VH-VL binders against q8ixk2r445to577. Designs and how they scored, part 321

Target 1, 133 residues: q8ixk2r445to577
Amino acid sequence: FFGMLQNKGLTDYCFDYNPPDENQIVGHQVILYLCHGMGQNQFFEYTSQKEIRYNTHQPEGCIAVEAGMDTLIMHLCEETAPENQKFILQEDGSLFHEQSKKCVQAARKESSDSFVPLLRDCTNSDHQKWFFK
Below, E stands for the ipSAE of ESMFold2; O stands for the ipSAE of OpenDDE; V2 stands for 0.75 times the mean of E and O plus 0.25 times the DockQ between their complexes.

## First folded at step 16 (VH-VL)

Design Ct4 (framework fv_retifanlimab; at its last look DockQ between E and O 0.90; V2 from the best seeds 0.00; counts 0 for: pae E 3.3 > 2)
Fold by ESMFold2-Fast, scan of step 16:
Structure Ct4 (fold): chain C 133 residues (1-133), chain A 121 residues (1-121), chain B 111 residues (1-111)
Amino acid sequence: as target 1 above (133 residues)
Amino acid sequence: QVQLVQSGAEVKKPGASVKVSCKASGYTFTSYWMNWVRQAPGQGLEWIGEIHPSDSETWLDQKFKDRVTITVDKSTSTAYMELSSLRSEDTAVYYCTREGKYYSSAAMDYWGQGTLVTVSS
Amino acid sequence: EIVLTQSPATLSLSPGERATLSCRASQSVSAYDISYMHWFQQKPGQPPKLLIHDASNRATGVPSRFSGSGSGTDFTLTISSLEPEDFAVYFCQQSYSTPYTFGGGTKVEIK
């Protein structure tokens, strides 16, 4: 399904992607930002191939995690989803990244100046629970 | 009604360790970050670190990284801060404080009553 | 770390007067349309009490005479007309970056 991907624990924050150049949508980190209810930079689609797609631009972007990293970045979508772009949205709201065996968590980096989605060991934390709005 | 109730005052000798407890009630313990802040007598406030009770993720001020352990017991909704290798300059009132869910999600909205830790002789 | 400088260190005022307290950050504490600056009131023998969160939003139960303003590096707490219970120490605190840091405090004392 589709919509704004909101965090249960950090209740006012949604996945957000706002590349500086609309003509180059790949290579930047996905962030969390206050949910505004308007879609746009916060509109994502969860597909049957377990992708989280950013559909507002062409070519379409797909959220991925590079080997050894814990940050979510935008890649180009492939005809067949590669393993680093597959996330299982579980019944309890956990967003499980299959390749790394870790879960997406709303978190702060060392600087703590903003929130970002990061890969962490899976727990029952509300910060690891996501839903489409 | 949110309440944070801390353990009583401690007197310790230099080199000892102290463990302060903070029992939370009136809200879902595992849904909010818990912070530890100290205040030396007549001085300002100093942040020590924070823990999320759901998974025990911790962030510490680097000044305390080698001496502080923050833990939680979910079954009793209690957070703990243990400070080792105590020095006289560690004499302070230690507070636990909950991080509320506001625009920034980092405003410390409820505070424990404080625990005086005195390090002397 | 981000250093917060509060001024003045002490304000000596009478009930009914306006108090203006300043907090200056060593770097900007604003991002994504949010200013990560909070104000606390502390009375002797008590823990700090949250007054203002995110620069300008009053916490629940805080009287309307308290207001916060500012962005970037310069922030102000204003008490429009001092009541007897307002004589206390006030601290600003940033949550923009760890370690979270507090200002040195401004003591508002009765003349």
Scores: ipSAE 0.007, ipTM 0.565, lowest interface PAE 11.8, mean pLDDT 85
Fold by OpenDDE, look of step 17:
Structure Ct4 (fold): chain C 133 residues (1-133), chain A 121 residues (1-121), chain B 111 residues (1-111)
Amino acid sequence: as target 1 above (133 residues)
Amino acid sequence: QVQLVQSGAEVKKPGASVKVSCKASGYTFTSYWMNWVRQAPGQGLEWIGEIHPSDSETWLDQKFKDRVTITVDKSTSTAYMELSSLRSEDTAVYYCTREGKYYSSAAMDYWGQGTLVTVSS
Amino acid sequence: EIVLTQSPATLSLSPGERATLSCRASQSVSAYDISYMHWFQQKPGQPPKLLIHDASNRATGVPSRFSGSGSGTDFTLTISSLEPEDFAVYFCQQSYSTPYTFGGGTKVEIK
């Protein structure tokens, strides 16, 4: 699966990654932004290693969850996907993070009108359902 | 103005299939989710599924997953719902309905006139 | 699935009276400041018509006598003063979680 990773519940919002430096793509938080399909900031790939890759640049980036965190941060992809980079896009649309055993949810950023994907306890909310476009 | 015009009433035998059409006009067809909802005589409303016409992304109620196929024809701005292995319990008025966009949510703001599907021996 | 329970099943009132319709969800249908609950009006032989979206917002062309309120699991549709054309069936519907579900409806009938 590849393309824009769009949220079901939060209408017209997609995964978005826009590092301040195109030559340094790791270490920043993945956010949600209106789906526009322009450029490379909203293009992601779900791989056979259960990674969500941001592969528009070399080296390739992979979404990771750091210990004790609930945010999605861009790391470098590895030959063998580390545990904190493994996600399961389930049949019901939920995006499950294996290590934390939590689901990726579209969430409002505190004290902001912005939205971000966060790890939350798994629910049946459409805000935890995702699909590629 | 937004309009959804559905195909005419159908009479089918058990085990047969029916395909209902919904022609959309008055808005950008590929920008809005199209839903299918049915209503048995004198009963409530039951959501069947939805499709996004831009790429045919589809979500179905598990109840219908094995029997329902929702499709679109972008060239004619028409959505289709095909229900197979018809049963008497499938007798209902079937509606197509568009989800309008509101804030960060969506609501079924326009509806077709409905298509009566009667399943009888 | 989220079950929506509407009450009462039937509401018998006279023109000019206030109508209060309830819709209770089996679980919360609110996220942040948005409640994914909608109200529809349906008259015989017609498709449902959107009245209220997101719990409290009147759809285009809906008279001011219609209002919606609530959050979480409890929602209310109020008709401040019933007009003859308001006698119909009213449904609530949640879009918080697929499959989308409707309440069983409240029939507002003339006393």
Scores: ipSAE 0.893, ipTM 0.949, lowest interface PAE 0.6, mean pLDDT 96
Fold by ESMFold2, look of step 17:
Structure Ct4 (fold): chain C 133 residues (1-133), chain A 121 residues (1-121), chain B 111 residues (1-111)
Amino acid sequence: as target 1 above (133 residues)
Amino acid sequence: QVQLVQSGAEVKKPGASVKVSCKASGYTFTSYWMNWVRQAPGQGLEWIGEIHPSDSETWLDQKFKDRVTITVDKSTSTAYMELSSLRSEDTAVYYCTREGKYYSSAAMDYWGQGTLVTVSS
Amino acid sequence: EIVLTQSPATLSLSPGERATLSCRASQSVSAYDISYMHWFQQKPGQPPKLLIHDASNRATGVPSRFSGSGSGTDFTLTISSLEPEDFAVYFCQQSYSTPYTFGGGTKVEIK
């Protein structure tokens, strides 16, 4: 799949990555922002290795979750996808992180009107359902 | 002004298919989810599924997944729902309804007039 | 899927009386301080009409005598003083999780 990765429950919000330096894409958090399709911040590729790639830049970024953490951060992609970069987009729309056994959920960022994707225990909530558009 | 105008009543035999149309006007068709809901005579409301016209993203109640197809034609601002392998319990009024946007939430704010589908054994 | 249980099934009341309708969800339908619960009115031979969205917000053109409240699993629709046109069936509906579901309805009828 390639396109904007949209949340079902949080209407019109998409994965968004806006690194502070376009040449230093590693180490920053993925957010959710109103879907607009302008520029390159909202375009991701879901690969056969189960990666979510930010590949509008070189070197390519892959979304990862570090052990014990619940935030989605950008790492460099590797030839063979590390386990912390593998996500299963299931038929029901859930986005399952294999290593942690948790699902990606749209969540409100504390003390703000902003939203971020976070790992949470898997539920049937539409806020844990995702699709590419 | 938002309007949803549905195709006319249908009478079908068991095993046939029916395709109901819903013509939208008065708003940007591709910006809102379109839902299908049915109501058997004297019964409550049952959600069938929804489609986003911009990309045809579709979500269905699992009990209809194998028999229902929901589609759109963006050029005519028309949504369609086709139900196959009809049986008598499918006799109902079928509604299209727009999912309006309210902050970070949504609600079915405009409804079509309904299409009666009768399946006679 | 989320089951919505409405009570009572029937309210027999006179014009001018207060109607209180309940809807209970089998799991919470609230997040972000938003409750994904909606109320509809339906008269015979007509499509449902949206009255209340997100538990407590009146839809455009809905009279102020209609109000909604609640969060989590328990929700209430109140009609402060019944008018003749308010005798109808009322449904709650959740949009928290697909499949979206409706309650069985409460019929408000003339005593």
Scores: ipSAE 0.403, ipTM 0.825, lowest interface PAE 3.3, mean pLDDT 91
ESMFold2 (binder alone), look of step 17: mean pLDDT 93; pTM 0.950
OpenDDE, second read of step 17: ipSAE 0.882; ipTM 0.946

Design Ct5 (framework fv_retifanlimab)
Fold by ESMFold2-Fast, scan of step 16:
Structure Ct5 (fold): chain C 133 residues (1-133), chain A 121 residues (1-121), chain B 111 residues (1-111)
Amino acid sequence: as target 1 above (133 residues)
Amino acid sequence: QVQLVQSGAEVKKPGASVKVSCKASGYTFTSYSMNWVRQAPGQGLEWIGEIHPSDSETWLDQKFKDRVTITVDKSTSTAYMELSSLRSEDTAVYYCTREGKYYLSYAMDYWGQGTLVTVSS
Amino acid sequence: EIVLTQSPATLSLSPGERATLSCRASQSVSWYDISYMHWFQQKPGQPPKLLIHDASNRATGVPSRFSGSGSGTDFTLTISSLEPEDFAVYFCQQSYSTPYTFGGGTKVEIK
């Protein structure tokens, strides 16, 4: 699958990666932003190795979650995907992070009007359901 | 003005299939999801599923997954719901309804007139 | 799936009286300060009509006598002063999680 990764519950919001420095593509948090339909910073690929790849620039980035954390961060892709970069897109639309046994959920950043994907206990909430546009 | 016009009543025998159509007008068809909801005579409402016309992505109630197919024809702005292996308990009025957009949410804002499907021997 | 329980099943009232309808969800249908609960009105032989979306917002063209409130698991639809055209069946519906589900309905009948 490839395209813009949209949340079912948080209507019209997509995975978005827009690092402030394009020469440093790694280490920043993935956010959720209004889907613009143009690809670019919202274009991702789900690979056969269960990676979510950022294909806008080279080298390609892969979404990862560090041990003990709940935020999704951009890392460099590897020849063989490490476990912290593997997300199982399930039949019901959930993105299951195998290493942590948690699901990716649309969430609000503290007391703000900005949104981010976070790892949370798996539920059947539409805020944990994702699909490619 | 937004209008959803459904196909006419159907009478089917057990084991048959039925395909109900829903012709949309008055808005950009591909910008709004279409839901299908049924109501047995004198009973409550039951959600069947939805389709996103722009990409044909569907979400179905697990109860209907093996028997329901929801499709769209973008050229005619028409959504279809096909239900197979009909049983008497499938006798109901079937509605198509548009998923209107609000701040961070959706709600079923416009409804078709309904299509009565009667399943009897 | 999320189960919605509406009470009472039937409300017998006269025009001019206040109607208070309850809908209880088996789990929270709120995400932060947004509650994904909607109310519909249905008259015999007609499709449902959206009255309230997201717990408390009136749909376009809906009279001000209709109001919604609640969050989490407990929601209320209030009709401040019943008009003759308000005698109908009212359904609550959650859009927090697919499959979307409806309550069993509350019939508001005359007398």
Scores: ipSAE 0.637, ipTM 0.890, lowest interface PAE 1.7, mean pLDDT 92

Design Ct6 (framework fv_retifanlimab)
Fold by ESMFold2-Fast, scan of step 16:
Structure Ct6 (fold): chain C 133 residues (1-133), chain A 121 residues (1-121), chain B 111 residues (1-111)
Amino acid sequence: as target 1 above (133 residues)
Amino acid sequence: QVQLVQSGAEVKKPGASVKVSCKASGYTFTSYWMNWVRQAPGQGLEWIGEIHPSDSETWLDQKFKDRVTITVDKSTSTAYMELSSLRSEDTAVYYCTREGKYYLSYAMDYWGQGTLVTVSS
Amino acid sequence: EIVLTQSPATLSLSPGERATLSCRASQSVSWYDISYMHWFQQKPGQPPKLLIHDASNRATGVPSRFSGSGSGTDFTLTISSLEPEDFAVYFCQQSSSTPYTFGGGTKVEIK
């Protein structure tokens, strides 16, 4: 399934990916931004391989977290999803990164209205609950 | 003026189902979450669940998931909560309440008048 | 689920006195500088009425004698000088985690 991936606790904020150069989609951090309902930069696909894909460009981008890191970065998708690109969307709405045993949480990048998804220890917080809109 | 008007009191037998309505007015119905909360006589408040009328996305307390269905009718700006397999312990006043929007948060800012559901043999 | 414990269960005071009501959460209900704790007033036969949202923000039309404070797990509702219409039951409620939960209530009654 697919759509805009919205946070339950951070009201009206969605996964958002706006690479500075539309011809180079790799290497930049995924952010959270006000849901605009138009898809585009906020449109993601959750696949049977547990990937979160950004399908606006070719080749397709897949969200990944490097070992020891907590930021979600756009990588190129592979034919077989590597472990760092696998996220389990659980029944309680949590998005579990199996390789790190951590959950994706809405977080503040700084004291401004700048927000990002980060890996954190799993809790039952609504800031760790996600749903497709 | 925001207003939530609920359906009237119900008396049901154990094992029956009840469907309570909540008609909203005075705001854009599809822009706000609608919650359902109950209160047994002389007791505290218990959250049942919520629905977003724009797409019917629902979140429920696990203890009610097998018996509760929350729905909306966008054409009439009405939310519904249906509770099945009623037990005497379900006797309570049931409230609908809107989640008002604040800075990075929601809070239940307007409440319906409540619907008393009595379950007795 | 997050358990909210309110104390005292009953507070007996006279008009003009200060009321201090406590609410303790079993785990933090804060995210950075925002605390997802709300306070409601309920009078017999009426639905709850929002008084304070997000720990310390007074809802529209709520008198200035009501104030909220706290963060993390410990929260307080203060009524600086009780008016006759303030004798009611007060509930705290958290919106940090579904299922949303309420405290057991504190009844502020006339002495």
Scores: ipSAE 0.736, ipTM 0.911, lowest interface PAE 1.3, mean pLDDT 92

Design Cu1 (framework fv_zigakibart; at its last look DockQ between E and O 0.76; V2 from the best seeds 0.00; counts 0 for: pae E 9.1 > 2)
Fold by OpenDDE, second read of step 17:
Structure Cu1 (fold): chain C 133 residues (1-133), chain A 119 residues (1-119), chain B 107 residues (1-107)
Amino acid sequence: as target 1 above (133 residues)
Amino acid sequence: QVQLVQSGAEVKKPGASVKVSCKASGYTFTGYAMHWVRQAPGQGLEWMGYINPYSGKTKYNEKFKGKATMTSDTSASTAYMELSSLRSDDTAVYYCAREKSTEYYFDYWGQGTTVTVSS
Amino acid sequence: DIVMTQSPSTLSASVGDRVTITCRASQDISNYLAWYQQKPGKAPKLLISAASTLQSGVPSRFSGSGSGTEFTLTISSLQPDDFATYFCQQYYSYPYTFGQGTKLEIK
């Protein structure tokens, strides 16, 4: 699967990554923004290694969850996907993080109208449903 | 060079409707939300709402629901705002403004369209 | 709705002066605050975003500070080109709201 990763509950919002330096793409948080189909900052790939890969730049980045955090941070992809970079995109649209045993949920950032994907306890909420478009 | 060029001034009678256009150039039109902001004579700025040209999704200020209708034509890279049931207090300069991607503030503005409502 | 209270409404100053405009939010908006400059008959121009980030092409004499509910725009040494109306805007939550404006006039 590849393309824009769009949320079902928070309609019209997609995974978005825009590092301040295109030559240094790691270490920043993945956010949600209005889907725009431009494919630069909103193009992701779900790989056979269970990675959510950011293929816009080289070297390629992979979404990771750091210890003690509930945010999604861009790391470099590795030859063998580390445990903190493994996600399961299930048939029902839920995006499950294996290591934390939590699901990715579209949420407000600090009670603002900015949105970010956060790890939360898995529910049947549409805000935890995702699909590639 | 990002540019937003709006349609010309309008003079309308009460009860009429008016449709203002905002033609975008210098960037991918569907990549950015387009907002509308009103400014009554000698007054401040008032946010009216936005449209996502890619999906057609809109969000309105509650104050302008039923008053303003926002649309877009991707083939023309143009955003539209229609005002209905015009009243004298709808007299204002109306601006389109591009939202900075992932940042949410307005980085580029149209030159404004003056709408005058009078008997 | 979040109310943005700007002060003063009018400010008279001379070239070379240091001027400060204040914007207060009715609730915590973190740093989701922008400053715009507007000249008569023209559209607003973005000066500062995220409360303190100076936009490209904006003179360094402009600066923004603050977080939470209190924000300030400062012009360190006023130039002739700076006489205009200035607006603050929160983009923390919808509906976005603006201050009522500060008209900076020549003394």
Scores: ipSAE 0.386, ipTM 0.811, lowest interface PAE 1.1, mean pLDDT 94
Fold by ESMFold2, look of step 17:
Structure Cu1 (fold): chain C 133 residues (1-133), chain A 119 residues (1-119), chain B 107 residues (1-107)
Amino acid sequence: as target 1 above (133 residues)
Amino acid sequence: QVQLVQSGAEVKKPGASVKVSCKASGYTFTGYAMHWVRQAPGQGLEWMGYINPYSGKTKYNEKFKGKATMTSDTSASTAYMELSSLRSDDTAVYYCAREKSTEYYFDYWGQGTTVTVSS
Amino acid sequence: DIVMTQSPSTLSASVGDRVTITCRASQDISNYLAWYQQKPGKAPKLLISAASTLQSGVPSRFSGSGSGTEFTLTISSLQPDDFATYFCQQYYSYPYTFGQGTKLEIK
């Protein structure tokens, strides 16, 4: 799949990545922002290796979760996807991170404009359901 | 260059409505939320709310819910804010302001539209 | 709502002076704080974002500092063009709120 990765429960919000330096795409957190479809900040590819790629620039970025963390961080993609960069998009829309055994959830940072995707125990919540548009 | 050009000053009687426009140029209109901020005479700034021109989603400061209605026309790159049931305390300058994408602060402002409500 | 309180409300100063304006938030807002300059009859102009990030085209004599609940705007050497009203604004949570303003007047 390729497109804007939108949350079912938190409507009108999409995965967004806007690194301060387009030549330094590693190490910044993926956020949720109002869907707009412009500037290539909200376009991601879900690959056959189960990666979520930010590939509108070179080098390509892949979403990862570092050990002991619950945040989604941009790493460089590798020829063979590392385990911490593998996400399974299930038929029910859940986005499962197999290494951690947790699901990606839209989470609020105490305010409505501070939403981020975070790993949480898997539930049937619509806030853990995602789709490409 | 980014520009936000607002409609001209309005003088209205109590009970009327007014629709202020904010025409955007120099950027992709649907890529940025448009906010509205008021400034009553001799007073500070009050955030009124925003519209996301891509989705049409709005968020209102509760103080202005039911008073203000925010819309946009993507084909004209124009945001609108309508004030209904005007009262004298609605007299103010009304600004549109662009939210810097993913940074949330206001990087460009319109010149302001003075709305005067007089009996 | 997060209340933003500025001090002083009015500050008289001379060209060449160093001035400091403070802004206090009623709760921790991290660094989600902007400073604006407004001259009579004109729209606000953004000076500083993220408490300390100077905006492009803003003179280096302007600086910001602070995090959490206490923030300052400093002008290291006033110029005639700097006499205006200054507002802080939190953008940590909705509703976004502004301080009441600090009017910087010539002495």
Scores: ipSAE 0.007, ipTM 0.608, lowest interface PAE 9.1, mean pLDDT 88
Fold by ESMFold2-Fast, scan of step 16:
Structure Cu1 (fold): chain C 133 residues (1-133), chain A 119 residues (1-119), chain B 107 residues (1-107)
Amino acid sequence: as target 1 above (133 residues)
Amino acid sequence: QVQLVQSGAEVKKPGASVKVSCKASGYTFTGYAMHWVRQAPGQGLEWMGYINPYSGKTKYNEKFKGKATMTSDTSASTAYMELSSLRSDDTAVYYCAREKSTEYYFDYWGQGTTVTVSS
Amino acid sequence: DIVMTQSPSTLSASVGDRVTITCRASQDISNYLAWYQQKPGKAPKLLISAASTLQSGVPSRFSGSGSGTEFTLTISSLQPDDFATYFCQQYYSYPYTFGQGTKLEIK
């Protein structure tokens, strides 16, 4: 699958990666932003190794769980996907992070109306369901 | 160059409706949320809501729910804001404004459309 | 709703003066604050975003500072072109809200 990764519950929000420096694409938090259909910063590829790859810039980035946290960050892709970069996209639309036994959920960043994907205990919430558009 | 060009001034009677347009050029229209902001004579700015032209989905300031309707036409790169059941206190300049992607502030504004409601 | 209050509502100054406009939010908005300049009969123009980031093409005499609930816009050496109304805006939470405006007029 590839395309814009949209949330079922937080309708109109897509995975988005907007690095502050175009020459350094890694280390920053993945966010959720209004879906715009242009690809670019919202274009991702789900691979057979269960990676979510960022296709817009070089070198290729892979979404990873930030060490010791529940946040998702951009990291360099590796020849063999490490466990922190593997997400199982299930039939019901959940993104399951097997290493932590948690699911990716659309969540408010702090108390603002900015949103981010975070790891949370798995539920049947639509905020934990994702699909490629 | 990014430009937002709004329709001309309107004079309406109470009870009428008015539809203001905002034509975008110089960028991919569907890539940016379009907001609407009102300014009554001699008053400050008041946020009305936004539309995502890609999806057609909207978010309204509670004050304008049921009063304002936002739509867009992607083939014409034009956003619309319609006010129904006009009253004298709807007299204002109405602006469209483009949201800077992922940053949320307004980087470009239309020139404004004056709507006057008079009996 | 987050209430934005500007001080002063009107400021009289002379060319060459250093002027400061203050904006207060009724709750913590981090640095999600923008400053706009509006001249009579024209649309607002973005000057500063994220409390302190000067926009491209805006003269360096403009600066912004603050975080949380207290913010300031400073013009270090006022020019004739700067006489206008200035608005602060929070974009932390919906509905987005603006200050009432500060009219900068010739002394």
Scores: ipSAE 0.673, ipTM 0.900, lowest interface PAE 1.6, mean pLDDT 92
ESMFold2 (binder alone), look of step 17: mean pLDDT 94; pTM 0.948
OpenDDE, look of step 17: ipSAE 0.037; ipTM 0.710

